# VHH binders against Growth hormone-regulated TBC protein 1 (Grtp1): the designs that were tried, part 3

Target 1, 359 residues: Growth hormone-regulated TBC protein 1 (Grtp1), of Mus musculus (Mouse) (q9d3n8)
Amino acid sequence: MDPAERAQAARARVPRIDPYGFERPEDFDYAAYEEFFSTYLVILTKRAIKWSKLLKGNGGVRKSVTVKRYVRKGIPLEHRARVWMAVSGAQARMDQSPGYYHRLLEGESSSSLDEAIRTDLNRTFPDNVMFRKTADPCLQKTLYNVLLAYGLHNPDVGYCQCCAQKPGSSAGLRSSLTGMNFIAGYLILITKNEEESFWLLDALVGRILPDYYSPAMLGLKTDQEVLAELVRMKLPAVAALMDGHGVLWTLLVSRWFICLFVDILPVETVLRIWDCLFNEGSKIIFRVALTLIKQHQEFILEASSIPDICDKFKQITKGDFVTECHAFMQKIFSEPGSLSMTTITRLRKSCRAALQAQS

## First folded at step 1 (VHH)

Design b4 (framework vhh_7sr4_2)
Fold by ESMFold2-Fast, scan of step 1:
Structure b4 (fold): chain B 359 residues (1-359), chain A 121 residues (1-121)
Amino acid sequence: as target 1 above (359 residues)
Amino acid sequence: EVKLVESGGGLVQPGGSLRLSCAASGFTFSSYEMGWYRQTPGKQRDLVADIYSDDSTKYGDSVKGRFTISRDNTKNTVYLQMNSLKPEDTAVYYCARGYSYGLYRPYFDYWGQGTQVTVSS
């Protein structure tokens, strides 16, 4: 079939709105997407059969060697909320706190917190039909409730006075809730449940991600330095390039960490990453980052300036490598080699101490 | 291997009723969203009704209150009960299998061959 004929046929078959409610861009490659998703759907169907058998036999989900293996191969969408809630510990916290989420929403409205959330809402998924104010049901209200509840639940995050907006600057300081809005939005799309989204947000922000959204963002800065050290250990040529140009890792990868790859990687790939993140914790972020850098090592090493390095880092999050999510997920567990939480904890301690000594 | 076979179409008078059936095979029916879409001559396919794996439903604005979608997971069949039929309902009706990661619209990867519904005075 002529490629132009295939493209025209694909545009007729593939919806303008993706399964998550996002409008496909004008230049979207419908033929490539159709090929990808038809293949991936076969994998999803096989995984659904295996998961249905596992879940029906067990009555519930608990962390185990079998569940870890199954999660790494992908959780079917219909089971994601249940599995994420179980393996993250969010379900246990929700069960121990009946009515807590509802009480948070009834108890308080802060002018400063309300303004911070509304500013983030205006910037959250404008290309998603469910987050537009004209949508029915409108998920903006759901997102507002989850973020409001979280700000009240964790005042150290929600009342950040040190965060500021910079007009027209992508590298500027952000509101105290920037990043959390994208994370909460994805949780709402997947769980279809406002309270579950709140408890999953608590699992990520309160437990899995150490100190990412506090005023100083010290945990976020620490993890970027941990990545730099891992690159020095595992990809020394890339480390030498970065050191040679005096480039700051925060300039390259801050959005990878603060948004947990939302709007950086394709939705399917982000969800596969989060499957493992909820089950295995923050080391998954480093596995993803190292795999991206290693796969594109030769390309990165061609860079001759800081702007060139920045542009190359923007390019490595695009294309077939990250779109073929099943193969990508296999590679994050093989390509970086060994990476333990013991190593991550040690590096976090060293990098945090170094950052605090400089302040 | 995936196969969707529509039946129950035909000629009916305005105000009449028809029940469409779609027999599905080659996949785990209960795990998928199923939908009915229609195509009028010279126009694009429009949503008639969707039914999700949890039995929740969504209808096109022109058919709300007149049509009812249902499924039988033991028979791997989705149904469309059409009441108070109008000449404007004349179309080829297609059964579709969907899988959705989101709430708004499922991705439809397989379609039946269609069944003709004609509402004639």
Scores: ipSAE 0.000, ipTM 0.132, lowest interface PAE 17.5, mean pLDDT 82

Design b5 (framework vhh_7sr4_2)
Fold by ESMFold2-Fast, scan of step 1:
Structure b5 (fold): chain B 359 residues (1-359), chain A 118 residues (1-118)
Amino acid sequence: as target 1 above (359 residues)
Amino acid sequence: EVKLVESGGGLVQPGGSLRLSCAASGFTFSIYDMGWYRQTPGKQRDLVADIGSGGDTKYGDSVKGRFTISRDNTKNTVYLQMNSLKPEDTAVYYCAKEWELPYYYDYWGQGTQVTVSS
């Protein structure tokens, strides 16, 4: 086939765009996805009826045993923004600070912050039709505003790709991406509201995820070591494999934590995780990670080298187990067993101290 | 499927030279940073060298001035030229592809053994 004819045939291809605006690749089994989504939508429709009754009966959405049960079973797409804003505390903070978001955008910014954000924009969801430079409205503009406002709002957050290479550093760092671009992008897709996305980003970065996006990313590194300790406690055979090969957990799971599973797990599954994350906090991240590792324990234990371990950890985030999000969400609350914030807080203190002693 | 295949390792005398190659497939090679790491049994991996999509390079302190990393985007291959080899350079050398975030490499090759010994 002529190259021009191939190009014309490719342009004539009907794009397989999901409900969130993502173009699925040519080799993606879109028929299986449509079948899954049709089945899942029936569940969401039944949940929507119950949520509508809950929302009419309350003077507002507040954390409760009933809301916790409902959130774990899935928030309908049309109610996500409202529920996330309410249960995270973002709505209360927004209401207490009228005009604050807009004042941040009217202020003077540094050229280094602007450059760092613009570099990230071109790498954020190139496969999403709403984030293309030619889209109208262009969500890249919305994303730029949210990230700029957040960098000005929270100076402790190092939104910096311009971090200079450190000569003699064993870390091999070229630049730093915070992962906030992917998180903010998802918030914009779901809320369709720039200011709400800003306040939800503040809930995640400022309250739920301690020190994940500071220049040292100490909180992120700490939580990866907390996961390692939880694996040692709950999945000792996997821990023994990791220790035997001298594996760095950062090589396996950093992307799970820094992006909150964005582009790691299917979009429907990420949104179900975030439903619970906004309501129940950071312990949800550990429940997801432990469930993935436990489900694939035998597969992981077949590994004979560090590259093989890395490959298997990439594979466990794919397939039917993670695509069937309703069943997956049930398993994150059963399979890892007991997991308390008391335990996580204790492990965070010891892991953080150990990391600071090593660096 | 992302695949990295290393070659060029072997036994060499102190002061000798070797050139490692890594053939990459399954991704758009030209837009990703590529790197070389090395590991002695029972130790963590150390950065040897990395090369950005734009051709900018970084080296580990122990290899500066002796090793040169390069890439050929037309052949989807990254190279490591190793000169003035020392016994302490003895290790398994791994090719790595950048993950979507520049801090960590998300794919590793199978490794190639380099032994520097008389």
Scores: ipSAE 0.000, ipTM 0.197, lowest interface PAE 14.4, mean pLDDT 81

Design b6 (framework vhh_7sr4_2)
Fold by ESMFold2-Fast, scan of step 1:
Structure b6 (fold): chain B 359 residues (1-359), chain A 120 residues (1-120)
Amino acid sequence: as target 1 above (359 residues)
Amino acid sequence: EVKLVESGGGLVQPGGSLRLSCAASGLTFSSYAMGWYRQTPGKQRDLVADISSGGYTKYGDSVKGRFTISRDNTKNTVYLQMNSLKPEDTAVYYCVRDFYDSEGYYMDVWGQGTQVTVSS
């Protein structure tokens, strides 16, 4: 049948709101999504069966070679909270600190911290029905609690320390915008538990991504430069294009790192990335970034200006390649080639030293 | 280049109504969320209302039930219908597109603002 007829039929069959509560855009390609999901549902069914057997046999979740293999192939939604808590070390930290989360919320709070969080709440996931005041459960209150607790838990970092300041904006305008609100929001969507979301946020911000959300954002800046060096090593033609135009990697990829791909990639793909991120750590971010750039290398190399490069980098995070999350996740472990923590650690030391010398 | 142009501001008495319009150009309007923010002298900007690409809305607590945000994708325009206006609503109102995009200033687009004054 013709494409217009297929599009009409798909719009009738695919829900307007996705399984996570996000409204699909008006220009959403329902036919392409239906084609993708019909194949992916088979994969989800197989993963659910295998994970049920794994969890029944083990009695509990433990970090292992078998779990690593299973996590790379996808954690079923119903088991994500349990597995993320176990493999990230968040469960162990929560168990070592009984009542800590609740004591933070009952303690003294800063009016400045409260104001910064409330400002961000109203602009966090306006396209998600679960974050409306009439929602059951209402996740906006849960998000407020998690972010408040984290700001009190880590006052040196604080909620507003990873704020983005932009040229052409009023000084201080939207200075409270950070990656933490989007990260915490996704954690709450998956766990449906305030305390678990808090400890998972601590695992990400406090351990997996050191110094990403410090006042200078030195870890975040360092990792963007590490990506630039990895691109020079693995994709030299792309590196030459960037150098030729004097492009700053911050302009292209800062939100890939600060938001851990939230609102950059499709929800299902972000969750598959986070499955591996909680289990294997920060090298997963570099694998995702290199895979996106490598897949679209020829397309990127057609660019003739900085705005053209920027537009192409926005386009490579959309479409079938990133929507077909199972195939995409397989590619992040094959396409970039070898990528060791030894190499990342060496590059981090070099890039951090260079950034500190510029300060 | 993305541009946002606000109109419809003015002087109105308490209890009155105004409709603000924001004409957008240089973007695929239907694909992006749009919002309204306001600023009073000496204070930081506050969220008034946001609307997603699909029409889901979010409002600041002080305006919920009184203000309505809407969009017309054929005209590339976002609207703010303001009813039951109070003196506290006096501010410069700004139309905005996604302010946290990795494209930096290409995506953090603000209109020049339109003054709303509620006074007897």
Scores: ipSAE 0.000, ipTM 0.141, lowest interface PAE 18.3, mean pLDDT 81

Design b7 (framework vhh_7sr4_2)
Fold by ESMFold2-Fast, scan of step 1:
Structure b7 (fold): chain B 359 residues (1-359), chain A 121 residues (1-121)
Amino acid sequence: as target 1 above (359 residues)
Amino acid sequence: EVKLVESGGGLVQPGGSLRLSCAASGFTFSNYAMGWYRQTPGKQRDLVADITSGDSTKYGDSVKGRFTISRDNTKNTVYLQMNSLKPEDTAVYYCAREYSSGWYEDAFDIWGQGTQVTVSS
């Protein structure tokens, strides 16, 4: 079969709407997706069998060495909510606070919080059929409740409006996405449970990623500088390129961190990353980032200007390397080499101090 | 295949009116927010107006009360009605589709080719 005939046939066989409700764009590569998914379905089948045996014999999901190995090799979609709740500690917090989520929704809210959330609802996953006004159930209502509850739960973080880095508003500050709407949206799509999504959002924002969403975004800025230091240690040629052009890491990778790769990497790959993130914590973000940069090191080093570097960093998040999620996940645990929380904690301390000294 | 095509630009006298149209194809138009931006040589693109999928509108301070953005989901088209035009409104006007992931980057992912509006006495 020639490539043009194969591409046409694939478009007839692959659904226009993906399993998560996203409409595939008109320029979507149906043939490449069909090839990927045909291979990945075999892996999914094997994982489902192994997880069924694990869950039956274990009585419940508990964080362990065995679960760690299983999570790294992929959690079946039907078990993700249960496993994420268990390994993140979200289930324990929910169980310790009966009725808390519903009491938050009964509480008083500010008009500014309501306005910020509603602005983001209109911008969150416009390509997803479950977030349409006509959808039943309408996930916009679910997303509103989760974000409202979180703003009331964590007033220090709240839900704030920020400017987009590339300005496009002459009417003053534009509501921009803090990343929480995308994170909460993915959680709702996977859990199909409003309260579980709230507690998983709390696990990510309140425990795994402290200070990412505070007004100063100090934790987010710190972790981008930690990545820069890790690149200097492990990929010195790339570090030299960045220093030579005076490029800011924020310009290249801010969306990788703030949205936890949502809309940066394919959905299947993001979910595999989150499997490990909920179980092993924030070091997973650095493993993903280092693997992307290392795999494309030669390509990145060809850059001759800041716009060229930016374009190359957009390209490295696309293509077969990131679409073949099973092989990609194997590489995040091998290619960056050793990466300990001791090292990350030390780098966080020094990078935070350096950022505060610049203020 | 995803495309935005602007039309309706031209030369007009101060105080005159123009209606810009942007025909969208290759995506489910009714699900996206749409905007109009303008660019003068040597400057960045500025927001003129935007409209959400729910018909909520926002305008740049310099055009409030003079310009009106609207959409027709049955025709996959967004419009900009420009009244009481001034010489400082002279610019290339771009149609854009709002992209939801642009906190540190783009609020709008796809752009049209632009249409020239010239206001001269």
Scores: ipSAE 0.000, ipTM 0.286, lowest interface PAE 15.0, mean pLDDT 83

Design b8 (framework vhh_7sr4_2)
Fold by ESMFold2-Fast, scan of step 1:
Structure b8 (fold): chain B 359 residues (1-359), chain A 122 residues (1-122)
Amino acid sequence: as target 1 above (359 residues)
Amino acid sequence: EVKLVESGGGLVQPGGSLRLSCAASGFTFSTYYMGWYRQTPGKQRDLVADIYSGGSTKYGDSVKGRFTISRDNTKNTVYLQMNSLKPEDTAVYYCATLGYDEDSYYYGLDVWGQGTQVTVSS
């Protein structure tokens, strides 16, 4: 092939890279994304001014009415690590345990833990330039350290390598559905700090999410059943459709819960959700799920079979409703109506008891 | 200054049609969410129809199949085509978009037009 033709072909094949390091496919509407992002940056700039004043004038970040309002409207990227660390309690745990993270990495690992993590490394964000072996800095090594440290820190959880339950699809999974690697990967992308990512992972896995990543995944299964009950209470027509076809909620929403919407929703939207998740806790997951289902209720109700329901649930996580994250976040706090931790705690207790009685 | 100006309201007989327009100024209209809401005296404002920048739409259950929302980004205008009007559609119709309410607990619809009266009566 002519060198000039090869150079031209190479330039034509260079993929577009988003602000988070992800290479976008050729069918991705990058022009529409740039238009959206330029408008969103105006919002973020106004937020940054308010956050700078808050961080200087109020002596730092602590949970308060004001911080709750600010977090719901979006944390500027440059302040996310600091705010997430503060509102999750991760900073306090890190400060109380000097050198702990580094001591974990000096410890002996099991060959099975090492093998499980290494197997997932090459499958974690292969479309992200920062996670390639040739990257500088190479986040794959950082990811390995965080996951190894967490496995040693919490041996009851270890490292969950369980693959998603396939609905009979021959090519249903493009990436691992262990969840912990994707969560840790996002934390590293945002914090760019190994130890902070470890303590934020501990906040999510150890405190905010009840038993999502233990071998039995009892808490994860419980919360999916809690969503089913919330849908019965708030969206009874959808519940009737699911019951009528005998569909299991795990077939529809397991990826929403186990990955905390990573690779399900756009990056900007996931980060806005996590802003609130770190500050307000697990009820945010239910608000997001109910909003997605409610917005698309009519579309879902047109389904005539289990495969059709599954396909529709894949479609409702796409499009401009979820891409316009500012409007989407407003809707998660208005559309589902009232949702208290008292109600969630009660439903968790009953759903967990029912699941334990079944096995 | 962000401004929304509604027009096209009026008196119409049951079964008739009406087209509402909302002219927007002071912001990058093409990238913004736009919605039509209505209010009857003594009741809260209800969603009639909304439209996202990419053209995705949602309708209130009572108006679905009868009303159509559309936008013209070249004219900075959002429209509501109202067909097969019923007496129950009688309300003040408001155009709205999302703004920057820095002090509320939630992002909300904080930019509203003045409203336009629609009366469906024989």
Scores: ipSAE 0.000, ipTM 0.292, lowest interface PAE 15.6, mean pLDDT 81

Design b9 (framework vhh_7sr4_2)
Fold by ESMFold2-Fast, scan of step 1:
Structure b9 (fold): chain B 359 residues (1-359), chain A 118 residues (1-118)
Amino acid sequence: as target 1 above (359 residues)
Amino acid sequence: EVKLVESGGGLVQPGGSLRLSCAASGSTFSYYDMGWYRQTPGKQRDLVADISSGGSTKYGDSVKGRFTISRDNTKNTVYLQMNSLKPEDTAVYYCAADYPYYEAYDYWGQGTQVTVSS
């Protein structure tokens, strides 16, 4: 069969809207996706069998070496919410705070918090049929509630009031996008439960991602500098290229960190990353980033300018390497080599101190 | 790493239409959020419309239903279709490119004059 006929046959078998409600673009490679998904279904079936046995008789999920191994090999879609809630500690916090989420929503919000959230609602997944204003039921209302509750729950973080600066003010143009809307949106799509999404958001923002969404975004800035140092240690040729052109890592990787790869990597791959992130913490972000850069090292090194570097970094998040999520996840644990929390903690302290000295 | 050049401004009668274009230099155009802002003498710039790198749009309250923002990443161009123009729409219109997230790189065009006269 020629490629055009094969592509037509593949398109006939693959729906236009994915299982999460996202519309596939008109130029979508149905043949490549069909090939990927036929292999992935076999893996999903094997994982479902293993997880059903693990969950039987335990009364709940607890962190262990067995659970860590199982999570790294993928959590079945039907078990993700339960496992994420358990391994992140979100379930325990929810159980200790009966009615808290609903009490937050009964309270009066500030007009500025309401405006910041509503501004981001229309920017959140316009390509998802469940997040359109005309959808019934409309997930925009669910997303509004989760973000409102979080802003009231953690007023020091809020919904990043400083990031809602008006364009063209004397302080300069700033995006109001905090990344929390994309994270909360994915949580809603997977859990299908508003309150669980709130507590998982609290696990990410309040514990796993240190100081990412505070007004100064110091933790986010720190972790990007930690990545730069890890690249110097593990991929010195890439580091030399970046330094030689004076390129800022924020230009290349801010979206990777602030959105936890949402809209950067394929949905299935993001969910596999979050499986490990909820269980093992923030070091997973660095493993993903290093694996992407290492795999495409020679391609990146061909760059001759800052725009060329930026375009190459956009390209390395696309294609078969990141779509074949099972193989990709195996590589994040092998290709970067050793990466300890001791090293990350040390680098975070030095990078944070350096950033604070510059301000 | 983006330079912006606006075109399409001019004089138009109330109820008329204009299409503004903003051409961006550089292969990183698709990475930026793009917007249109307007400024009258003695006032700060106000948001008219913006479009994210992902295609989501936002409009200022005074232009909703009358103006449409769009982008063409293959041509590195953002457009503002302006319908049912009013005298109050008279302003210098600026194209802006913003790299999202903290430490945003903001680039501004030189501006193009739009005059709606009765």
Scores: ipSAE 0.000, ipTM 0.164, lowest interface PAE 19.0, mean pLDDT 81

Design c1 (framework vhh_8cml_1)
Fold by ESMFold2-Fast, scan of step 1:
Structure c1 (fold): chain B 359 residues (1-359), chain A 124 residues (1-124)
Amino acid sequence: as target 1 above (359 residues)
Amino acid sequence: EVQLVESGGGLVQPGGSLRLSCAASGFTFSDYAMGWFRQAPGQEREFVALISWSGGSTDYSDSAKGRFTISRDNAKNTVYLQMNSLKPEDTGVYFCAADEYSYGYYDESEYDYWGQGTQVTVSS
C-alpha cells in the first residue's frame, strides 16, 4: 500500500486518545504506530498468558532470575501494579505500615507544601483526559493526596526541610515537586490506587534515586556527570563534540533524569523502562540514555553549535526508534555493553566529590 | 518433545566457508526468534547472531558482522548461519537457541530452548 494511503487508513483505526488517557499530538505517525502495535499486541497477548501462569503458580511475585527475564520482556498492563509493588519492595513496606498513608493525610499539613503542590497540579498532564478538573474520577485530586502524603512522609525532600537547611532558598522546593508530580501522575495512571502510588513513589525517591529531590539536587547533578563519564568511556567521539563546544550535560538531559523520561519518551516506552527500573534499579536510566545517544551518534556528530546539539537531543527522543518499545528495550541491554552497579557506584563517588569541591 | 538439532559443522581452512543449520521440532517455529551462540575451549558462551521471529530483523556480534549471515526458512522449521571468511578465532562449538515472540537476545540466559551444539574448527 502507498505510504500516504496507509497513513490515512491508520489514522482512522488508531484512537486519538491513547490507552492511558493522553491525547496524541497532531504530528503523530499513526501508520508507524499501527504497524508496530499490531505486532506488539501479539507479543503482549502471549506474555499475558505466561504472566498469568507465573502469578498463579507462586505465592505472589518475588525478585528472581525468571522474574527478571519476564520483566525485561514487558509486564502486561493489568499486572504492572502488582509486579511493581512486589519487586520494588513497596508491598512489604505498605504491609508493615497499616494505616500510615491515611494518618499522613489526616495530619496537619503546611500551607507552603499545599501551595507548592497546587502550583504544579495545573501544569501536570494537561493533555490527559483523566487529569482535567471535569474528569470523573478526577486524578488531580488523587495526585494532590499522594504528593501531600509524600511531602509529610519525607520532609527532607519537601519545603520545610529545605527551609531549615537553607533558609533563603526556595529552589529545592520547585526542583523536588517538578519531577515528583510527573512520576506520581504515571504511578496513579497505572496502579489506579493512591496508597500503592505513594509507596511506589517512596521506592523511587527514597531508595532507587539517590538524592535526586534533595535541597541541593546533588544526586541528580551527580548522575548527569556519571552519564558524561560513561559517554567518555563508551562514545568518545560524542564526548569530544560536547567538550569541544563546552556543552553542559544538564542542558541536554536534566529532564531525562528528574522526570524518568516522562513527557520525553512515548508513554508505552516509559512504562517498559519503569518495569525494569523497579526491578533492577537506577542503572536502567543510564542504559536508556546511552542507547539513545549511541543510536543517534552519527546525527549528533553533525552538530556545529550548542543550539544545534540541543535541537538534535530533542529529536533523538522521538520517532520510530523509541516508539517500537519492545525492540528499544532489547537494545538498552545490548548496545551500551557492560554496565554494573559497581562501576556506577564508583563513578557516583568521584563525580559527587568533584561537584562538592566546585561548590 | 521440543528439539533443536544443529548440523553443518566441521574442519575448514582459514578463509573458508561453512553453512550451519538448526532444525526445530515440537513447537511453532514461526513464533520464535532464533540465536546462534558459540563456545571456545576454556571460554564462556558468546553471542554470534540473531534473527527475529518474523525474520524482519537480524543482528550480529562485531566479529561476525560482514562475514556471517543468519537466515530462516519457516516452511522447513530451520535457521541457518552462513559463515564466510572463517578465522582460527571462530573455532568453537556452535549452539542454536529459540525464544518465543522476541527480536532475539544477546544474553544466553533469555532463551527458552537450546540445541546440543555442532563443532566448528578453523585451522590450517
Scores: ipSAE 0.005, ipTM 0.344, lowest interface PAE 10.2, mean pLDDT 84

Design c10 (framework vhh_8cml_1)
Fold by ESMFold2-Fast, scan of step 1:
Order: sequence, then C-alpha cells, then structure tokens
Structure c10 (fold): chain B 359 residues (1-359), chain A 123 residues (1-123)
Amino acid sequence: as target 1 above (359 residues)
Amino acid sequence: EVQLVESGGGLVQPGGSLRLSCAASGFTFSTYDMGWFRQAPGQEREFVALISSGGDYTDYSDSAKGRFTISRDNAKNTVYLQMNSLKPEDTGVYFCAAEYDEWSTYFPGMDYWGQGTQVTVSS
C-alpha cells in the first residue's frame, strides 16, 4: 500500500491501546505505526535469541564490551527490568538493603509531601489505561508508593515540583509535572515491580543525574549549559543563531533533561535511550540532544525569531526520524562524533562554577 | 594486548618547549578519544588535554589553554602534546589515556592508561 492509501486507512480507525497501555488519538497514523512495529519486532526477536544465550552463559548480566554492544542494539522487553537492574547497580543496592523499601513505606510522611504527589498522580499518563483510577491493578497506587518512598529516602530532593516563576528567575517553564512522576511511571510500566522501580529511580536521581531534582536544580541547569557548549563546539552555526537571538537553552530543552525524553519522544525510542542511559550514563542524554539538533540543523537555521526557534524545537522531536528507533539509536553513536565522559565532566565543572558565581 | 607508550619527557628550563608522543597498539585507535593527564608530586591526577577520535574537536584545562596543543595521527596510531612556554608548575608525570567514548560509564574515566613520562621544569 502506498503512503496516501495508508494515511486514508488510518483516518477510519478508532483510538487503540499500544503494548504499553497508551491510547493514541483518533487521527494517529496506525498504518505507519503497525508497519514500523512489525519491522521492529523482527529485530527484537533476533536480539531475544542472542540475549537468551548471553544470559544463560555466565549466571547473570555484568558490564562488558559485549553487553554494551548488545544493549545499544536493543534489549528485549522481557529482559529490560533484569538488565536495567544489573547494569545500573540498582540490583546490588537492593540486595544490600533487604526490607528497606517496605520500611520507608511504614514510616511517617508529611502531609505536604503526600499532597504534592497526589496532585501529580491524576496528571501522570491520563492516556494510559493502567494509570486510570478504574484500572485493576491501578498503577497510580504503585506510583504513589514509589514516589513517597523516594521522598523519604532522599529528603534533600523530596518530591520536586516545577514552578513557572520562582523568586529570582526571569525565565521559567510553566509545568505542574517535575519529571520524577513521569520517570517513575515508565519504570513501573517496564519492571512491573514497585521495589525495582524505586531502586532504578534511585540510580537515575541519586547517581546518573546529579543535583537535577534538588531545590536549586543546579545539576539540571549545569547540563543545559554543557549542551550549549557542546553545540558551540560541534554545531557552531546553530550556536551563532541562538546567541544572535539571545535565546535561553532552558526555554528549548529543559523538558528533554528533566523528563529524560518521556512524552517528548515516542515510547519505543525513550526505552531504547534508557537502555543505554542505565548502562553508559548521562552522556547518552547529550548524544540524543546533539543528534536531534544536527539532523534538523538546516531547518533550525531558517528561524527568524525566538518564538520561531521554540516552534522548530518542538517539531524536531516528532516524525519518522525519531519513530524509527533502531536507525535513530545508530545515529546517536555516529552523528555527534566523539563524546567522552572526560569532556562532559570538564564542561560540567566550568558551567557549574559559572552558574554558582551568578547565584 | 592493549598498550600506550609515552615518550618525549625530560628536563627543560622555564619558558622552554617539549613535544610528548604516545604510541598506541592493541585496539582500533581511530575509534578512541585520546587524552593527556598529569600528576604532580603529592597531588591528584589532573586533566590536561583531550582530542576526539576523528580529530574534529579538542579540549584543554585552563592552565594548558594557549600554551599546549594536542594532535593525533590515526595512520600512525599516535597522539601528541606540544607544550610551549613551560612553567615550574607544569612539572609532573604525564599520562596518555584512551577512552572508547561509546563504552563510557557513569563515572568519568579512561579505558586505557599509559605508564607515564616525567616532565621536569626547573633551572
């Protein structure tokens, strides 16, 4: 069937539920999605055979060049929880702390923490059938438990909520969602285990994303400035456009970092990114960001105003480029070129110092 | 066997120059970022300079900017550090290091390290 016929057939379709429980809009192109997913399932089936052999050989997953190669080529859904737990160090932390998660839930919580979490629950994945109040089992209860436990586990972070205009900030994004609820929600969908989701959230918030969810959000602000510096180094024409218009990178990419691309990129693509993120750390976020910007460089350079730049940055996270997740993942490791943790660490130190001098 | 072998170190007077070389073997050199680090007596190892696998970007410590130049020759599996306007505080053991940027993990680090070459800047 040609693309016009596929588009016309899609218009006759009622919203359907994807493998992760998400309902898609009536105008969603199901014909294109089904074609993509059919091809992707063939890839996943081949990977499942190789992963089965890898997992049988040595009594579990350990970090190695072979495991890194396998992870980059895609982790089968049935192995994601186990592999994520192993390569992130979450399994080791959980094994060292028996009963800790359940003891946190038995502890006394503040009414303010409870209210903040409950406010965000109804806004977390309203398009997902598993997160509706009528669902059985209802993942809202599981999400509440994970977020409550994390707030008690890390009081310095608690439960962070975005404010549109915080004191001393001239450029804030308006959001009732901080990202922790979206991140925890995805973890619950994949692991189907609330304690594992808690320890994976700890891996992300406590180790991979330093100071992202602290009150000052200094780590989040630092990494946005690191991206700006990487764009100056690798995509100087884009950097010149941004500087010429006086645009703040926070306005464009804040949600890419704070939500780890949840609700920004397609579900399959986010999960492939997280496969690599748990194994290789935060450099993956920069690889994704640089790939999106580089792929759409000429389109971005057509912008003539700050609102036009903002609109173009919303468009570059949509379409076939990001939906074809296997090809996209190959490109994040080729298109940005070299990107080491040594370079990122040095840039983080410089950008953090500059931000602290301004505060 | 993976091996990084540094050469070109020595004793030089303040204001002098040295060119360090690092010969790499046992891995696909063209796919690795290459860096130079140094360790002064009684101090922690610190970053000096980095060059990407393709040579398309470089990075330097604040103390090295404007004085040092990192370069590489992928055909010869060699990375270089040209050091100009040397100061006594540049004294230390200089290490060559390789990082497969694609295989890096949470904590900053290099996959492979050389044994180091001594640089002494004194009269």
Scores: ipSAE 0.005, ipTM 0.281, lowest interface PAE 10.1, mean pLDDT 81

